# Designs tried in a protein design chat: VHH binders against F-box protein At1g48060. Part 11

Target 1, 365 residues: F-box protein At1g48060, of Arabidopsis thaliana (Mouse-ear cress) (q9lnf6)
Amino acid sequence: MKPQEEEEKNENMARKRSKSSSSLSIPLDIATDIFLRLPAKSVVRFSCVAKHWSSITTAPYFTNSFETRPNLLFFFKEADRFFVVTVPKPNRRPNESVSHTSSQILDSYQTPYPKHSCFTIKTESVHGLICFQRGTKPIVWNPTMRKFKPLRKPDKSWESLTVFLGYDPLERTHKVVAMPCDKASDECRILTLGSADQESWRTVKTNYKHHPSRGNRKNNYGPCRCINGVLYYLAEIDRHRLIGKFAFLGHSNVKNSLPMWVLEGEKKGEWSTYNFLPLSHYDRRLEFHFKLIGITNDGELIYVPNTVFKTFEVIYIDPIRKTFSLVKYEGVADKGFRQRNGLGEDKPLRGIQYSPNHVETLLSL
Key: E = the ipSAE of ESMFold2; O = the ipSAE of OpenDDE; V2 = 0.75 times the mean of E and O plus 0.25 times the DockQ between their complexes.

## First folded at step 1 (VHH)

Design e12 (framework vhh_8cml_1)
Fold by ESMFold2-Fast, scan of step 1:
Structure e12 (fold): chain B 365 residues (1-365), chain A 122 residues (1-122)
Amino acid sequence: as target 1 above (365 residues)
Amino acid sequence: EVQLVESGGGLVQPGGSLRLSCAASGFTFSSYWMGWFRQAPGQEREFVALISGSGGSTDYSDSAKGRFTISRDNAKNTVYLQMNSLKPEDTGVYFCAAEYDSLYTPDDFDYWGQGTQVTVSS
């Protein structure tokens, strides 16, 4: 069954059920168990059938218990419409290249944002949410729920800022962190997502004035990651010192290794160094055709094509085990994909953004 | 330093016309949405008109449609509001505002002028 056909069938079924006035109800505990076992899109569709089912899927105990496996998410904007694609990392043997034919989740929906707004700068996917910016205004996005939430500006005087998204596992809440990036500063603004009436920016001072790194604009793999409630990012103190808690990928004067630095001792400022092989070790031509977009939660490097035209191939590298896999995703970017989605067939897909660790979430924005 | 300076306000009789100007400095004018807002005595500040950086897109409040025209001259770093068929309800302090990739709400604008008084009475 093609993803498009299955999606249309599921949508039709949800509509049919919403028109039904059946007097038979499913007990709350049984309905909850059923919904916890369904894909997020199915849960969203069925929650539209009855107010009773919607009350289950919006309850904190359900949203806190609902988890999906992380996928590679990518999206692009054509006019005022988002096209959102999620593809799984397939099971494979070491150094095995495969063609993946499982259903990709393709979603397409209208966005209220003008064509002149830039979505190139965004955070990593953190517990199912992504944050991007319109000028200096952060916007939180839930791809699963098709919802956007513009936030108030963190500071009206900041002409440029960097936004980070984190998750607090103790409070089970997302936090948005904003810092100015045009000058060294010791000032942060933090906002905890919740009800609109409770959402406000608070000021936090850092121990040092620093200049946060926004990452590499060309490689689009940003230096920020949230792990177990700790936000890791790269920064400079007075442009002379590097401080942070993350893996940094840089150029090496030794072509056979690419150094990665991980901060392991916060109070000591201590970095551990990991070396791994560059793409040229596997095939020298790959460096011209693929770019690094990030690292999976299980430690694999993800490379995607510089240009996506009629095929979509992803390279996964385990730098520790030194394994290489090329995965071709069937039905992505090809003629059928483009025709089904009203896209032109004569040009590459443009402005593609990637998130390697996207988990579906039912959280309301 | 960013600065917005309004001018052209005054006292006018009902049915009259006024042209407001806002001179901008300290930023790349053509990259900013420019808007006009007003605040009447005892009321919240309300939206009047908006124009994109290129001038290709404009928007108006329902009370301004057909009577007011917003325009800009990027060579002079100036935005204008031509107000025709003025009514007593148009009385208020008119503010010029600038926003990089603005939405239409007043609290989203980064930079504000000090305002110019418009009074419509006999």
Scores: ipSAE 0.000, ipTM 0.159, lowest interface PAE 15.5, mean pLDDT 69

## First folded at step 2 (VHH; from d13, 16 letters changed; framework vhh_8cml_1)

Design d13e (at its last look DockQ between E and O 0.43; V2 from the best seeds 0.00; counts 0 for: pae E 19.8 > 2)
Fold by ESMFold2, look of step 2:
Structure d13e (fold): chain B 365 residues (1-365), chain A 122 residues (1-122)
Amino acid sequence: as target 1 above (365 residues)
Amino acid sequence: EVQLVESGGGLVQPGGSLRLSCAASGDTFSSYAMGWFRQAPGQEREFVALISWSGGSTDYSDSAKGRFTISRDNAKNTVYLQMNSLKPEDTGVYFCAAGRYYTLEQSEYDYWGQGTQVTVSS
C-alpha cells in the first residue's frame, strides 16, 4: 500500500473514531446538567476537546445558569509570576462551637507579571470579576477565565482615584465606579462592562461631596461590598465617617444611578453592632498572626494569616452563633506546592492579597 | 515603614509666625494623607491640620482655621505647617503623622514623628 493511501485510510479511521465518540454522547439535557455541576476549569477543558460539548458550554443559557459555590481567593507575587489560589467555602457551621479541620485547595495557577509592578485589589469578587487598579488605570480581571481587561482612565486630570465594582442583577451587567479620592467630590464615573458603551465612562453626580475611604491596614479589601445592585462603601463627609450607598437601577438609564447615604460611627446610625468573641478567646496567638479581611455571604467573619510560610490556615467565625472554625488548607505553601511551582522553601510568601465570595464565571471580557 | 522627623519649632512672641517641617523617608510619601497634631503639657493630643495625598484637600481644627496653612511637597517628601498669628494657647509639642485615610482621628494614623516644641510666650 502506498504511503499516501495509508495516510488517507488513517485519516478516515480517525475521523470515524471521532464521529463514533460523538455519537455515544448522552442526551443533551443530561450533558448540560453534568456540565453545570463541574468546576469551571473542567468545563473549559472539555470544551477544548470536543466541539459538541463546546456548543453547550458557550450557549447563553449555560453561561447564565452556571453557578458555583463562593470561594476564597488568595494571590501573591514571586518575581515575575503572579499566583492565584482558590480555596473552598467552609462547611456549614457544625453543632460544635469550635472546629479544626483540614481541606484541599480547589485550584492554583500562575501567570507572568512584570517584576516590581504594583497593583492593589480594591474590591471583593463581584459575580466572578475583580476590579483593581495600576495607578489611575482600572483593570478588570476574570480569575476563572484568566483574562485581564484594562480600562480607559476615567479622567486624565485625576491624580488619584478609587475604583469599585458593582453588578446590576436585572441587567446582568457589571459596572465599574471610579471616584477621586484626594478631595471631596460629588462626581463619579461609571462604566458598564459588556455593553455598546463598555469603554465609555459617564459622569454621575452624587447626593453629597465625599471622600471614599481606602481600606485600613487591618482590612485587606478596602471598605466595599456590592449586594443586589447596591454598592456599599466607606466614606467621609466633613470629618465624619459613614457608609455610602450607590444604587444601580435595573435598566441602562444612567441618570438615575444616584447614591443614598446612611450614617454610622460618630452619629446615631441605621446599622447594628455585633458582639462577638475575640480571636484570643480561642487561641491567644491568633490575634497576633491573623487579620480580618471580610465576611462570607453567610455572615461569617474571615480571618487570614499575616504571613504564609509552611502552612495556610483560615479562621471563620459566626459572630451571631459565636462559632469558631479553623481550616488548614492542604496543597499550598507546603513543600510539595513550592517544588511544583519552583518556589524557595526558606521564606514566607509575599505580597498576599485576598478576595472572598468568589464565584466562578465563564463571562468573556 | 515610614520615618517622620519634625523641625522648625522654637520660642516665638505672641502674634509671631513659625513654619514647621516634617521630612518623611521610607515608603512612598504620596500614598499617605498627612496630619499635624499638638499636645500641651498634661493634656491629650489634639488635631490641628490635615492634607490629602495630593494636597488637593485640607482641613483644620477650629482654632487653626484662618491662621495655619498645611501644605506638602511630594517631590521632597515633606509636609509643612505655616503658623501665623500665634497665641500662647498654641504652645505645645507638634507631631506630624501619616495614614491611609483622610481623617482627623489620630487613632487612624500609622506613623508618627517624635515631635517639635513650639512655645509662644512674651
Scores: ipSAE 0.000, ipTM 0.129, lowest interface PAE 19.8, mean pLDDT 69
Fold by OpenDDE, look of step 2:
Structure d13e (fold): chain B 365 residues (1-365), chain A 122 residues (1-122)
Amino acid sequence: as target 1 above (365 residues)
Amino acid sequence: EVQLVESGGGLVQPGGSLRLSCAASGDTFSSYAMGWFRQAPGQEREFVALISWSGGSTDYSDSAKGRFTISRDNAKNTVYLQMNSLKPEDTGVYFCAAGRYYTLEQSEYDYWGQGTQVTVSS
């Protein structure tokens, strides 16, 4: 076999090897699109696989565009551990007025309980972040990234303040708003998260002196909600509780009706008042065992149990459609969950806090 | 847990004055807003006065305004209610309350005293 035939074979093999290394690099745009459709957990995993992917998933354009379905987040403290559980909202079944279903949890984890933190929810989940406060110091939490960031206190001599978390859709930034809660004031301090100067508070004046009102713990969905870049909260002016723009749940002393304020026009800020039936209308027995925690983005009332022992059930009521949905979430508070997490078998879970409409964000704090 | 103990109640004539005291147990007194509430016979408990954590802010019911003064001494873990120009309508059991929030709503207070009787009668 002539030496010339071996050289041609070697060149052809070399040419074939050079064609095979066209590592089908997924175009950046396609990769981005794919990642935007993945669960946050998956995105984080993929980011660990390749530097190129990590560069995509950490880029501001990606983190700002990353959106997930709103879920119910709940968390509780046990000893020195902080437990965080995410459960999905069930899909609406348009043809069923009453439904009983079961669902699995989406995610759960535990983390060390941050020292010197008060985790009383002051704000709803806003674009994936939750804001707490310890005294006058805000704490921002990203449940998805499992990160807590204490913020600098406002540069005011306020003895007591409340903090709200908002999101500016134009700037695509989270903003922390601080207001005194013991005095009526027309001054707010605002801190923009992610800015180069994250420690700089700016002053914004309001039209009226007021102070935030906590409302009734039993019947109120959080003290503040951010809708399209606007913070809605209960406020007091001259001892008159002015339902700031967002009173989802009116203070009804009327046992027979639940007043609800519904934002009908986002552009005009028009609110309508609706009287809905309380949970007792559907089942009187449930009223003693469940509490209203808020409203889903799609208009369903969310009721959670007062105590979680062996099962975790959530009630979703659409007051307009008059639908009732009881969802049992498996893997929560059951024997398996307790064993996996080193929790006592017969000990009720206490101090559970809930954050409806929680979305995942990959934002780095 | 914070224990509250009221004192200073009693019988007084119309136009008279009383000073109520409420002593709080524990080391976290300054962490609470303090309030006074009262309950007349056959009536619901009603708000009387409120003081913020440091005492920088106070609020009063309409009936108490101008006559009553709420104050606190955080060093002594004590809140006070000076009541002047007392009226028969002021008769009732006065309760001291501690809460985490500066609010008029009794449901937001976490700790309550047993109350002290105030009787205004000729």
Scores: ipSAE 0.000, ipTM 0.310, lowest interface PAE 10.5, mean pLDDT 80
ESMFold2 (binder alone), look of step 2: mean pLDDT 85; pTM 0.859

## First folded at step 4 (VHH)

Design c08a (from c08 with W100Y L101F; framework vhh_7zox_3; at its last look DockQ between E and O 0.22; V2 from the best seeds 0.00; counts 0 for: pae E 13.7 > 2, placed apart)
Fold by ESMFold2, look of step 4:
Structure c08a (fold): chain B 365 residues (1-365), chain A 119 residues (1-119)
Amino acid sequence: as target 1 above (365 residues)
Amino acid sequence: DVQLVESGGGLVQPGGSLRLSCVASGLTFSDYGMGWVRQAPGKGLEWVSDISYGGSTGYADSVKGRFAISRDNAKNTLYLQMNRLKPEDTAVYYCAADEYFYPTEYDYAGQGTQVTVSS
């Protein structure tokens, strides 16, 4: 994905509107321009200080304009706490084929997490939201606003399901899609977040019975993607057709290659595979210490360490431009982070999950 | 009210077989990784085997080729088929459930069932 060009319109409006003044309050259009230039946590703090300013940060124009700067999100559970860390993508592209850099984390926080509550599957981050399951109950999470919203069960009779999250760019709404996954089915349920129908589930039938792939907890979950209002996901129809028709991102230790399935064009049913060089081609010492977890919107492969002990390093590989970048992130996993968060200093962090391409959003759930 | 109830343990001769079962209730079984851990007399907990919610299996080196883990999501039941049992397999076997199954770290565990392998 191409980096978004800077929004010069906001800067121009701020310059023109700065000539306007009021006796007792900042004009709303000037305040809006100022807030759009601030980091998300600063906007939240401004909203908490003044109720008047909260109407600016919750307005649809503001929330739609604020979704920027995709980052890598990672999170984990320790005892009764849920820890969330946001790290930036490399913001300075290397000119050379190999680079080693350091960067600071953007944010971290922790929140109470009830014992015996577990998420089993998460979606990709889609326009700043992530969807989980607690059993058969979907839960939407906005990591920026630190809010969880449980949804009604799609169907009380379903004993298992898989959820997907998508975004309709024409309606400017998120869609949650639920499918039964214990048996092949031609039914799914769709819920539009923020709909006037009080967010009820509606039934949609497909032309063929199938069931979706649920992924693998220990090796990361199988990906799906929402592209231009179309949700793409892995599924099984029968044993024979599964062998010949479906693909996964990156969970193969084949010699000399990493298989990747790439969508060719927009026509459904046209798929191809590409094989990329393995991590060991770029640095043989790293093969047994890192794992592939995904791909950035820019097309970079993301490798994270198998074990996070005292340092946190991420490898980004652009297989087209043939670049290798290792970034050491400061402010996480180290002694200061562990002491500040009540974590032990002699054990690796456990149960880490990652969400690449996370965009900050102020959307209220 | 999560409950894991093991059964199928007992006394068996070396070279014999046992099939352990674990019935789960109070959770959505198909959403959890399931596994078996054991504790021999005087030793700490040892991971034996696990199976993901998607059916992928793992085994400790000491039991590979002799034990087979499986699950029946329709019956909310986890199984461990233990073949060619050795005296070293004598232990209390615990059923465990976890979203991200790690040896000895789990969200839920059962009370255990005794397996004794003796001549």
Scores: ipSAE 0.000, ipTM 0.202, lowest interface PAE 13.7, mean pLDDT 68
Fold by OpenDDE, look of step 4:
Structure c08a (fold): chain B 365 residues (1-365), chain A 119 residues (1-119)
Amino acid sequence: as target 1 above (365 residues)
Amino acid sequence: DVQLVESGGGLVQPGGSLRLSCVASGLTFSDYGMGWVRQAPGKGLEWVSDISYGGSTGYADSVKGRFAISRDNAKNTLYLQMNRLKPEDTAVYYCAADEYFYPTEYDYAGQGTQVTVSS
């Protein structure tokens, strides 16, 4: 090889090396700032494009800082498909006692539904994650990342259990809590997500033997709420006393009142009971067609349809201000939605589950 | 494919007893709630009884105290013991599988077995 050919090869290699280095490396801080301002969907897309971006978006500092507006998430299965829809909560109109508005959906997607699986929601969305239960096995779901993480059974001897999802703000970790629900027990199992020992359940004793409520489909399978690292849930103590200390909105058999337990901020653990007006107060006809599923972070009651046919409407009631807002969401359950997704026109959407106050997270499961 | 196959139906006199069985295949039986629904001639589908994956049972008021639901997870089989049968119990009985029973909504259902209560 003539010396000139080696020099040209070395210059071409040097030029190829120098052209590879001008990758406009956005400084890490700037890139982080940019990504924090992007929609989650965009961030996920970018993370797939470059390893460098993925390293940023998967870093704990980024995932912990990524925040989105709380929305209403609902999902349902149809045949072999799992449909997920995100709808925005409209802004409050403080000057209107009654409002009827329309809104578009924020996002929708479908994923393959695992065959022969159960995926009943057990808790509301907790910092972007949702917990399901398949028989005795918990499943954690990240709707944003479209990832499911099945967990091991907490205890082999447990025949019936309930699971809750919490978040520890100090440790900045999600925790799955499991308890027997076939009998009164003071035993809990806790699994910390993201830990090196992700598969190990730790045992914790409660102060009292209690029977956690699993809830029912009408009540979105059990009210559980995590507030500032504390799980609040309905349980029975000594077969006779519903100790409401962990109360979310319970169905009162009392005609014409909606009892609500409110955690008083000043003294940890003190609850006040308030009686609010039921949905029937605003319109008697609606009470038979809508069910209460929860409360928004800003204090509005959320009512959703018992059955979804051609339209999807949600009612938001401020029980303090006594304001009523009916929101029709366009692009859900309508002819267009059904056609786009290959759904029948004459059948109701079945098995819809709801998660209020859902935020997006980029957390890897 | 998921299959639920009912058996044990037949003709019985008022006050008699029948035991229905449902064998499930193609699913993880232990992960599902199971139940029975029935449809009488000219009537809609009626919930009869259900049993959770953990063994919690529920009964319609019309059958409470007369019917007993049970399951054998090792055999993938659901049972309905029907005692003190009445003419009003005449219906096609369907086995259904769902994590949580909700009226008229099930993940899976069988073809049904005929129960006729007549003198």
Scores: ipSAE 0.028, ipTM 0.483, lowest interface PAE 4.9, mean pLDDT 82
Fold by ESMFold2-Fast, scan of step 4:
Structure c08a (fold): chain B 365 residues (1-365), chain A 119 residues (1-119)
Amino acid sequence: as target 1 above (365 residues)
Amino acid sequence: DVQLVESGGGLVQPGGSLRLSCVASGLTFSDYGMGWVRQAPGKGLEWVSDISYGGSTGYADSVKGRFAISRDNAKNTLYLQMNRLKPEDTAVYYCAADEYFYPTEYDYAGQGTQVTVSS
């Protein structure tokens, strides 16, 4: 018998004995693999259809393996409601120096805004989570699962504090770090997110007494970065010493470039400055209507409108490839969006905050 | 002890109406976002509607224009007026309370009230 004949006979025997109850009756391993490739919104929808699907999406293996590609997340408060929108980054077009495209949103929702809260101070998005402060209490937020988790105060004697969020890739856990900011200190409190029994603050000492910084408001890059389990943040020692490695983007007094500062050596405090073409290189009017909010993980600059009224457009610039993309996101800020969300049609959206590198996560808080 | 007690469910024909009530005790009701979530047989929890401490409301697309949520802070009571009911609205309806209200987890939830829409 030839291998093809033997294989054909084996396939015929498998088909003859194969019984499928329905298109939704798929082996667990195959279903898990498929679900890991779906957007979080689709996974959540399917988990609501049947208990079988919910058992997959809540399993630790699935939740630990699930992360989407980075997207742009933005949110704002109107009256006593909290609005959240997630939009995708554009597809790469390395052959085009300028492009104008339209794109659809990935997710949009609203919830009540917590009483006496002001969520204006936040960490950057770290493996799908963002951390706010309510006074001296950290509040962890999962935008994908639409959950807030208030944490206990790190230290009752601290009048003010700065919070950082990091991720441990070996333990696959998030860590919340709190430091006092009213005086120089070598003490910090760390909490590992997990079951309620594991969420307690522990004390760790730093090598130096220092003041952590919030970061630069105009550059909107947040106070820290977590890379491969290492937290990098700006702080003051003896008035002007940097701790860690950080990139800083800003505006130049020279009209034809935007400087970026990169710390190349922690001990030496060495910086490199790179000049980027201003928005006026592409269109003179853009500089008055857009602001820089961050950089994508692949090195593109992200600009958003200073005012969001009836349209939402985002500019992505690759400074190395010298490409410019203007993306209009359909169904954002327009009449349909406002009607669906009970928003007035005659006023700009206000107080919008952005997270340029947000991934979706199904982690339970 | 915090308690949320739902009432007003029952059997109703398609196109009919029901009004659900939820009485809260053991919490400062006016400080909490309140809402209704439902669970149909064999399905997960679905957010239906919410109302903030200040009275602003949100609704799931499936119920917009048919349901109305309201609250009476003096009576510590949450309401859901359900109009033009459909067979797809058949579910156990739970009252939920949360200072940081969100549709997938709550500080407090009641035992639920059954709504069955059939002819």
Scores: ipSAE 0.198, ipTM 0.649, lowest interface PAE 5.3, mean pLDDT 72
ESMFold2 (binder alone), look of step 4: mean pLDDT 85; pTM 0.856

